# Ledger of designs, part 283: VHH binders against c4kar8

Target 1, 263 residues: c4kar8
Amino acid sequence: MAELSTPSPASPAPLDGGRGDELEKFTLRGARQILQLLQDLITHRGLITAHTGGGHSFMTAVLKVDEERGRVVLDPSPDPQANRRALAAPRLTCVTQLDGIRIQFPLVGLGEGQDKGRPALFAPLPAEMLRLQRREFYRLQVPLAHELSCLLKAEDLARKPVEVSARVIDIGAGGVAVVVPTGAAEFVIGGTLPACRLALPDGEPIELDLEVRNLNRQTQRNGTEQLRVGLRFAALPRAADTRIQRYIFKTERALNAKARGGL
Key: E = the ipSAE of ESMFold2; O = the ipSAE of OpenDDE; V2 = 0.75 times the mean of E and O plus 0.25 times the DockQ between their complexes.

## First folded at step 16 (VHH)

Design kc16 (framework vhh_vobarilizumab_d1; at its last look DockQ between E and O 0.63; V2 from the best seeds 0.00; counts 0 for: unsure alone 63.1 < 65)
Fold by ESMFold2-Fast, scan of step 16:
Structure kc16 (fold): chain B 263 residues (1-263), chain A 125 residues (1-125)
Amino acid sequence: as target 1 above (263 residues)
Amino acid sequence: EVQLVESGGGLVQPGGSLRLSCAASGFTFSDYAMAWYRQAPGKGRELVATITSGGSTSYADSVKGRFTISRDNAKNTLYLQMNSLRPEDTAVYYCARVEVWYHDSSGSTYEFDYWGQGTLVTVSS
């Protein structure tokens, strides 16, 4: 069932996992399946966005899975405030992806300490993990080398029109997530940004109307904070949809080829 | 090779004091939390005191106010200053390296990967 304030498919924001029959078929509850998926995140060096609530998140990674002790070890944030928010949260909602498949899982009972002399976060193994293999939930993490940007037509803090070049960090069938420079623009959830321009490699920028679906202040692995804006494609022309899908397909194929024949 | 070598144990009268030392080698001592634990004859092991790499300390209720754990990272040495000793403090005292520690809403967890050979402390008149 559709619910108000549910995160967009074009957003890194978490789904309320396990509440509906529709998500049950994508939920892993087998101990071996959970352990294997967590190990796959280690092997692929998967970056995890850990949501602490209140529009806050931080970037982490699984460092170790201890089956015998029944726990997972995570990379703490270099920002002490992000770690304090995580420890104070009743749960973390961890969102990541492998090969375009969205993976989401809760961590409850977070602890802070050390593993072999190195700072670490500790949590019991999750009882369930959500693995969503749907086109609408697929998100390509945009390679930094592509320098993909979207020129946003927005307003600054004084309500003056501004154009902001935002870095595209992920892209899917329904939208993009972008990083906005500090103080450059003001966003309201549900607001529309008309005539924005998405610059893809090879070809003219695509002119798009974008709807703001979510806002998240994320602490990066280097300790810096950034505003992430989730944007939904409004009234996407078929030609634009085809170009976006072509970019996603070609980039995914190139990343898969690099992984198999690594340089 | 990780080595922990305790010294400073001996016979002392009730109310007396001893200082135990643990010489550590084979790892970057300053990175690790360290602990002292003890085992009296016929009893299980008791965690006596811990010290983190940052210098934060904790103590068993039985020794709070009487024992002080400290470290000298330049000398790769862990210390336990024992004051106001009681006959019930008689035990073999072991230095231990903390492999894993963390604090959560349920309390504190400490797990150890290396222990020394131990040093005997006897408190008797």
Scores: ipSAE 0.724, ipTM 0.874, lowest interface PAE 0.6, mean pLDDT 86
Fold by OpenDDE, look of step 17:
Structure kc16 (fold): chain B 263 residues (1-263), chain A 125 residues (1-125)
Amino acid sequence: as target 1 above (263 residues)
Amino acid sequence: EVQLVESGGGLVQPGGSLRLSCAASGFTFSDYAMAWYRQAPGKGRELVATITSGGSTSYADSVKGRFTISRDNAKNTLYLQMNSLRPEDTAVYYCARVEVWYHDSSGSTYEFDYWGQGTLVTVSS
């Protein structure tokens, strides 16, 4: 009777040291964003794995966010030893998931105490929160009401420069998908479209270079043929990346709120 | 409704002793940390002593070794035994419920949400 050794749940692989630059794109540092995300965690009663180091962790939850005092209140472990480890740790690494997105944030300066007669752990608000959208796979479906557009600088069949206003149908950290009328321009997979302009609702269009990654002809229900163009951000300024990430985050939150019956 | 009612104050000679009581009602007394603080005439509020729900105590340096905070959860009562009283201990003493307390590497923080009306302690020859 071979005792099937239940594989020990694989320690979450250390966030592969992907280039510090890539993680930065997913890091929230804005106070308002951080507060909102923490509130979302409270609302969803998200379970958090708190890592104390040395391979030790315990389950917790955010109980309260005190904006005025700049602190977060956590549910202590029922295991006193885990709490002791947490308090002794120079840093607590909190890992959770919200709406399928992995969230990671550090807490430093933990204290123990009580909130309204209940034992609790206290920490200053995190300075940053990492929202790991699987960049490669996550695409936000852009609500039609947002009317996101991208001005594509392309060429026609005669290699004449043309500007095509394209509707953005989905957006991610790595690029956008747009729809254009068939025949509006000639697109070549692997080709670069320089100095395009992505229009976001929050301000002036973002100038960026786009690389054509895929082409898909789609027939609409009305019989009209459209070309779906998958575009990669070839060169994206940091400020632009931040704006795009902010838009994605804000929109996703709004959509999720609506889906939950939030007016 | 949360109520805290202090008693036991009065006039005492220097070196004397006094025991203050605080009757608590309207909440689960055993779950909350409690505190005594005092306010002398013309002076600000001073935390005197704290006791957690678990019975851990802390004292201001000015009263350490002389005052003892205790609690009887069965009676919903907080006590402050004051020994070796000094004229500088003259104050109105208040019982307070600790809404929040936490301890970190920087020290302990206490936040109060309810307090009593106070009881006057006068230490005079």
Scores: ipSAE 0.791, ipTM 0.909, lowest interface PAE 0.5, mean pLDDT 89
Fold by ESMFold2, look of step 17:
Structure kc16 (fold): chain B 263 residues (1-263), chain A 125 residues (1-125)
Amino acid sequence: as target 1 above (263 residues)
Amino acid sequence: EVQLVESGGGLVQPGGSLRLSCAASGFTFSDYAMAWYRQAPGKGRELVATITSGGSTSYADSVKGRFTISRDNAKNTLYLQMNSLRPEDTAVYYCARVEVWYHDSSGSTYEFDYWGQGTLVTVSS
């Protein structure tokens, strides 16, 4: 049956907004750079996952870019519901990867119509495009056995100092995500937590300043409420950065070996 | 080669009617949205009416209720029925192929890649 297709590999999920300022230096905003990158996607026939929100997405591609009119033309979904969700969404978050380079960009103001007699979606050129190598977006999922923790110097509801030992669930070059019991402390997005301590398996804990980037409430299987806190490293000394990168590298290699029956 | 040939223009008294035709060739007519534009002497072009490949229509406020755009995909022909003609309808009328159209929150966009030589409609006593 010629119309039955095999599933395609999906693009990665969008990077969350709590990492936005750490990714700024990888963000293209020049019109010429944006046009060239979009043209590269066209030339290499890059498949794009377009996220519409609410956990919904569809596969698309950039069909053409019109520099003079400042717009991009996208392939519509064969699923009419996906197209309706895209048109209703306040923004479409497009994610793709080409030759180990992750590309992510927003489209707003989607319209629907036809290009040369064929159905198409239309949008103004994106105002920005994110272009990253793996090391620039990668977050290691920390194995539970490592029991990696970060001591947070935060405040309680009454604005009094508290120290909270938080389990680190992921770690990357620019920050960590941790979980704490709901109510352990009050966190404010944009708030700074000075002199926190990140405990790596080797050596003394690293003293570092953290900035709260996002907060998400989570309910565990047993009904217990936890708070996921996304934290950005403020300026990180070279030695601390080296220790974090070494931990990530060694742990990733160990995890890959375990996945294939190794140690 | 894409060709669009208008016909049916002429001199009409106010209140009269005319039916314009546009013969299309050189492309798959049924795939394209089509439009009528007009240009009065010394004036810019005005979009008069559009019709999508599926038959959905739109009209300028100045002609709504008086003009009807239609198409016959079997004959590759676009029509404009013009009733209750007024002196301000005097113009050269052009059949145009819509290269791009879309609707978004800012409204509708229509862009044309081919148009005919036009047919003159004069509404006068």
Scores: ipSAE 0.594, ipTM 0.843, lowest interface PAE 1.1, mean pLDDT 87
ESMFold2 (binder alone), look of step 17: mean pLDDT 78; pTM 0.767

Design kc17 (framework vhh_vobarilizumab_d1)
Fold by ESMFold2-Fast, scan of step 16:
Structure kc17 (fold): chain B 263 residues (1-263), chain A 125 residues (1-125)
Amino acid sequence: as target 1 above (263 residues)
Amino acid sequence: EVQLVESGGGLVQPGGSLRLSCAASGFTFSDYAMAWYRQAPGKGRELVATITSGGSTSYADSVKGRFTISRDNAKNTLYLQMNSLRPEDTAVYYCARVDVWYYDSSGSTYEFDYWGQGTLVTVSS
């Protein structure tokens, strides 16, 4: 019934909203480039957040790229509801990261079945992939061992002030993404959370104002749901910016050194 | 190694019945979707019936209501019960292992990696 079309350069809609022609220079359209990037995601076991619309997403991974048949094979969610949402969606917006570079691509025409006796999701190869090699889009995936947290000032369901300790999952020059237990607080896109405290290793917490940019209920690979909140740094002081950039730089260098030493 | 061995073919009168069996070995049978194909003399292969690991079945329009595909995972065996046989059902019947299958909004796709040697079914007066 639905006509399949090649997505525009600005499609799919990014998590932070479309950027139109600004993203054209970061858009890969060459078949070999797309295949190589998907293979790199397999090699590095890159986790993909697949957005199904309506504020829902699930964690997946590319299991296989079939160049001859022009398709990708994805790891289905252990949550059957997440898979049903994905199959019902007109498109998936897949977001991942490779070496700190944000990668985003659409999948249209999702199918459900099996590959070599194992449950799998199938989709045609994307015609376009975004590879955002720009400082403002760079997100360091925070090592779990750092136990990096941000104390958020928010409101509960009764509109009473609450403080929620949220785990920081990624950090960049422009903001952080955090995980909040479902129901712990209410967040409004565009709302400001004043005087939050970002706890970095080897220093005092940084006090800063955060703006809510996006909200997503994400089904994890183990089937549990968590609320992911994207937060923008508002009016970031120079000293705080320097400390955040220093953390990102030091952590990236340490991760790169560990990767080289692991050979 | 993967082995699929068909049996149960033979000569039968129009309106008769036959039950085909396929003994599978060399892989975890219960994990795989399985299929029956047929090939009439001088014709290409036609997909007759499929069964998923979960037991969902599909049939070619030409055999729907007359043929039943089933499986016994304890015996690693696939079956095709053929009723109300017609002369046009005359063919070599092949058991096949489904390498890949999926369904989307446009329909179903099945791809196969192994076939048996076949068993001949002749429907004639």
Scores: ipSAE 0.666, ipTM 0.859, lowest interface PAE 0.9, mean pLDDT 86
Fold by OpenDDE, second read of step 17:
Structure kc17 (fold): chain B 263 residues (1-263), chain A 125 residues (1-125)
Amino acid sequence: as target 1 above (263 residues)
Amino acid sequence: EVQLVESGGGLVQPGGSLRLSCAASGFTFSDYAMAWYRQAPGKGRELVATITSGGSTSYADSVKGRFTISRDNAKNTLYLQMNSLRPEDTAVYYCARVDVWYYDSSGSTYEFDYWGQGTLVTVSS
């Protein structure tokens, strides 16, 4: 009778220091972003696994965020021992998932008490929250109502410069997919389109270079042929990346809220 | 509606005793921590004593050993037994419901959402 040693749930490996730069891309440090994400956790009643160290954890939830006082209120464990461990721990590592995205954040300086007659744990707001969205692979389907466009600087068959206004159909951290009329320009896979302009709803267009990665002919329901062009951001300034990420985040949140029967 | 009504204040000689009462209504009294604080003429508010829902008590250093906070959950009443009263104890005493309290490495924090009208305690010869 071979005792099937149930593999001890592997302690989440300490995020190795070398992946630090990659993790920074997924780390939220803005106070508003943090507050919003915490509020989202409240709204969605997201269960949080709080790790206290030593292989111990307990289930909790964010009950309240107090912006004025800079504190978060957590649901205590029904296990008094877990609460004691939490309070004794120099740091809680909170792990949760929202909309399929892993969220991790530290809490430091826990206290115990009551909020409105209910037992609660208190902590200062996290200084950072990690939102592990695989940016590289995630493509937001752009709502038609947003009317995102990209002005492409391309060439026609005669190698004459042409500007094509293309509708953005999806966007990710690495690039955009656009649709153009068939014959509007000649696109070459691996070719660079310099000084294009991506129009986002939040301000002035972003000037950027785009690399053609794929071409797909599509026939619309009305029988019209369109060319879908997959474009990679060849050189994206940090400020532009931030704007794009903000747009994606905001839009995703709105879409998810709508999908959940919200407004 | 949440109501807190203090009683038991009055004039007392130094070394005397008084018992203050606070009648609570409009909420589940047993669930909330309660506190007494006082305000002397021309001075700020001073927390005097606290009692948790579980009955754990804390006192200001100025009243330790002399004052006792207690509660009767069945009667929805908070008490402050004050012994060995001093002239410096002269103040309006307020009963307060603790909205939030917590303890961390930095100490205890109390936030109040409701308080009574107060009862005057005068300690004078």
Scores: ipSAE 0.671, ipTM 0.853, lowest interface PAE 0.6, mean pLDDT 89

Design kc18 (framework vhh_vobarilizumab_d1)
Fold by ESMFold2-Fast, scan of step 16:
Structure kc18 (fold): chain B 263 residues (1-263), chain A 125 residues (1-125)
Amino acid sequence: as target 1 above (263 residues)
Amino acid sequence: EVQLVESGGGLVQPGGSLRLSCAASGFTFSDYAMAWYRQAPGKGRELVATITSGGSTSYADSVKGRFTISRDNAKNTLYLQMNSLRPEDTAVYYCARVQVWYYDSSGSTYEFDYWGQGTLVTVSS
């Protein structure tokens, strides 16, 4: 496996002491519960990031759950290389969320073919699914309309200082996930990016020290590749923490109000 | 209504050739993978050949090199060209529509939702 084969920022650190034991109470193993959760992903049109190992992932979605045959049907990537990597992987780690609740599950034994004349990926139903509804694991998917960005202070391939404006795709109490243009900068897991600037919609940018937690090269549903970088807030001042929490709560309330107004 | 109608079966001498046809209607033929199955007297069904919508083919080891599956999407027709026929090829041959197919590390899976009535092929002196 590659150095970039770490869990996404949305994944807890299961090997961080007692984290594995803590996650057990959030793990679904009942067949009916698993079927219901997968069906909820279909109903809510949930987009899934499928991690294929080697620091690679692609965007997919559950198209169908076949209870009788014990399998799930997934949307293939338009990028043939992403599908090839997925089929070669011994295991996919699928990560998604429903209304801020993190959902994670493994898929083993992936196949490719067709369902009723259309291309599809097939896998046996997962034996377990993780459903995390804890405040510390909550990640707000940042609305594109907010144009949330973080100015990263990093190094290029020649180890020269560069500033990269990265789009923030999700945010939580512990950090952010950003997308970085290919080749814009080099990142090292465990490395610190000092004095980065997080731009929230209201007020001055927040100056933060960020630690690189994970790197993942993702193929989007349109076939393009991007680098997703998981960043942990290093020592976060109380004022900055308060502003980030206010943004998360305000955005959640606005999204919930839109959903309720859509009645 | 989905319909699959086979034709071209008959009596043929060992070493002879025969071409089977399957006329499909009631669905978008070009979107679906198709297959030929056979059932010999007193035996279960055997998958003989498959063809995907993209034209990729597969064959049972027993017929490989002798049989050719093909399709004509403009005519909504599936074909099976059978050469060098042997007495053990005697069977009822069925056209089938593939509802689901996929390949994984364990092999190929094919699931069928519609079958034709079958056409009898007898290979005898």
Scores: ipSAE 0.657, ipTM 0.839, lowest interface PAE 0.9, mean pLDDT 85

Design kc19 (framework vhh_vobarilizumab_d1; at its last look DockQ between E and O 0.79; V2 from the best seeds 0.68)
Fold by ESMFold2-Fast, scan of step 16:
Structure kc19 (fold): chain B 263 residues (1-263), chain A 125 residues (1-125)
Amino acid sequence: as target 1 above (263 residues)
Amino acid sequence: EVQLVESGGGLVQPGGSLRLSCAASGFTFSDYAMAWYRQAPGKGRELVATITSGGSTSYADSVKGRFTISRDNAKNTLYLQMNSLRPEDTAVYYCARIEVWYYDSSGSTYEFDYWGQGTLVTVSS
């Protein structure tokens, strides 16, 4: 059977727009809705992963939405090579999250220049944006203060077993996304990492098998490169699933309380 | 308070040379791309030359090879060196600050937020 073209819920990779009718009800095409959503990304300082193709991406943000001129202004990468890849790409696929809701939109016709003396990337406003408010696409952004980690059992370039402690950046019902330094281990899409250990704050680490779903070499806003690995939960016991869901629920509730000023 | 003050205009004979200066104040001059515009009698404004903060230059086809735009960031000053002047170069020349510029597959875009008062250049025998 053919694999689904849509990445797993745990994947940082773009969703396949070729799903057509299935994603139509989540597609915003109204100019007012698109402008409002882009403005919300500015207001909440939303970080965007811009995919340039070939497994490459960089971190950016919307700096400005210019309705009259029909364009969006983005924060360029401090890595000149990331910017060159973006400008050479026929299309950027921008992926972000707002309150756990996955947002994805294309940008075509990217330009490079300056806005008020500051470097910037420019693109026409997108004609459509995906806003996926579904449980299977929900991803909790893990607070840095939680120091959530997953001990990965992988292989180095010499095919020797290596253990890598990876920082968990997001978590959902289907998996986690983790960050590892580039070159720390070899990862193969579709490969299984057996007996990995997910450390949650409440109790013993959860031992689980993880499948590699995607790999993104991401240039951060400070210019450093990191490898983001999307990992799907393989055979996840119900007790482990319950504990992961409880962590997500508790953390989301705490973040909502903090956002309201500790009410 | 952003100020752009042009100087160096005057009456010159065809084939002559003239150097215009623009003194900038009220902003970090070195961060901004700058331009020279002109407006001939009875005509609209024409973009003559641009220079980015990094020093890249562009010119209108009508002045290529004859005019040179340059800047001195230490003096907050923009220059336009005009050589081989022609009667059709007669115009009021304006210094302008580029608020937005970018290059894409379609070409160059320049948008302006401040202009000087202008300096008159008359090329006549």
Scores: ipSAE 0.717, ipTM 0.875, lowest interface PAE 0.6, mean pLDDT 86
Fold by ESMFold2, look of step 17:
Structure kc19 (fold): chain B 263 residues (1-263), chain A 125 residues (1-125)
Amino acid sequence: as target 1 above (263 residues)
Amino acid sequence: EVQLVESGGGLVQPGGSLRLSCAASGFTFSDYAMAWYRQAPGKGRELVATITSGGSTSYADSVKGRFTISRDNAKNTLYLQMNSLRPEDTAVYYCARIEVWYYDSSGSTYEFDYWGQGTLVTVSS
């Protein structure tokens, strides 16, 4: 039986900075939106993982937001070392994931003291908050048996057009990751690949423009080299988005059904 | 009902000493940081001294070395021992409860929610 894509019980790590441009459209910067989201966290008693750097984190919660004074009040850790790390950190990265919604926000200028006789941590309101639904951060690992492919319209070393059929290794709402043999084409971070074709099992290939976001050279177990190319969807029509989400849902459901029926 | 009642003010000669008391009621005194502040005639209010629930103290530069803030949690009482009094110490002295305090890289923050009626200290020959 193939390994299922199950979430780890460990606290979620902050989203990588390499997705920063893609995440901007999900980033709240308005004061009213930020206050409302913080208030929602208070109301739902959301548990927050606060990352202090160096792989260290502690659990906390937003206790209060004070709009008049422009500050938030956080629950301190019962572990004094965790509080000391938090106070020493140049930035506290707060992450929570409740009912399919991921929320991430930075706090700077953290202080320690008391609110109405109770220990608390204090910080200015965050300048931004990231709010994502599961579909917006989730990437399905594509089963090998599906042999999912994307036809890339790229250029070779001589700047001549070349078409490369690339195997899709993961897929999400915002893009795909593919692998190609090294030397099959020249890829440039920030470059656009127009009129590529993503082949899904249940219909005609989807024509879409792709932007190269990252490149990683990899060596396979048999010693061959391949290139992992991270690709962002430049524009995604509603029909294409629907087909991609349907593929992801159907594939997850099929994999889950196999895990249950392994006897 | 939170109540803070100061006592111990009066007339004292320069170089003299005076002890102020503040009787607290209506809250768990031992949980709260407390402060003394003063207001001289025609002037704004000045923070004189603070004491945390754990007993850590701070003082205004103008009184450092001459005044001592203390607390007796069993008696719910805050004190200010004032030694080497000067005419510029003449003021109404107020006991206050600190609602919020914290420190960060920018300094200390103190916010008060209750204070007493004050007790007058007059330092003159």
Scores: ipSAE 0.553, ipTM 0.829, lowest interface PAE 1.4, mean pLDDT 86
Fold by OpenDDE, look of step 17:
Structure kc19 (fold): chain B 263 residues (1-263), chain A 125 residues (1-125)
Amino acid sequence: as target 1 above (263 residues)
Amino acid sequence: EVQLVESGGGLVQPGGSLRLSCAASGFTFSDYAMAWYRQAPGKGRELVATITSGGSTSYADSVKGRFTISRDNAKNTLYLQMNSLRPEDTAVYYCARIEVWYYDSSGSTYEFDYWGQGTLVTVSS
């Protein structure tokens, strides 16, 4: 009677804590920055979708920013029910775009009233505003012909330093995904790989620190196992960032041109 | 130019009644919330009553049940009916335009941008 050892339940995959850190880079918390962005919304008459929860939303706009009193004035909905929902909501999620950049910010503590004889909604200034630059979240699939590589400085199972040349499969402003042979090194999520070298086609390799954010084992069609490693740029010099962005832009443009039947 | 002109003040005996008027000009009266506030000699400014453009009213506890704020938008006039007057009601009464008002979970906030010259109400035996 062979005791069938019940397989131990797979430990829940670590919560993808990486998304939070990436968003932090795009989050404005400075009072001056927030005020400026709100003023920009006023100047551009940006329409705002205000989400009240439960799948409900209404269109609004920032009418005024009162810096002295620390409040924002919004255009109320023409629908009284929408306004009631907004006032009852613990949090209003405002979503808009400025210059093609998605902006999101929360408002809490809404009130209703009038400003100079006009109905208005009032809220304290947002504590934070998220400005999502499309470019930062975009991951370019690296063409195989470019042969981008990243020299990873890692450790093996014995904690011996090893250098692994990894193929870059995608790149964005925030990091790269690479593939390595299984067993080439030990990677720990949240671990830092210092002084790695990213090779771009336009010049000398970029030295940078990488943080391991994701690990995925993939089996190729040929039965070979590969490890996909998602890496975040931990400390990227401005010059390096510029080079990476330039590469991404140039490559995207070329790919798009090709897709349109040009080259 | 925005103008607010109060009238109707005077001497009245305790328990008496008085009606104050405030003539408004220079703005769309019907769009604005209005208020009465008073200042007794040697005392600070006290909000007495407010009325929104929609006619919603609020009163200080000291005058609640005795005073009534009302408005006639056709006449651009704000009123304060004062009944059961008391010596402590002696003050200069001012009409004020509310530039901003709002209500939130913390309560009501009022900001004033214009006020009249005031009218004196004296309650004395």
Scores: ipSAE 0.749, ipTM 0.884, lowest interface PAE 0.5, mean pLDDT 89
ESMFold2 (binder alone), look of step 17: mean pLDDT 79; pTM 0.775

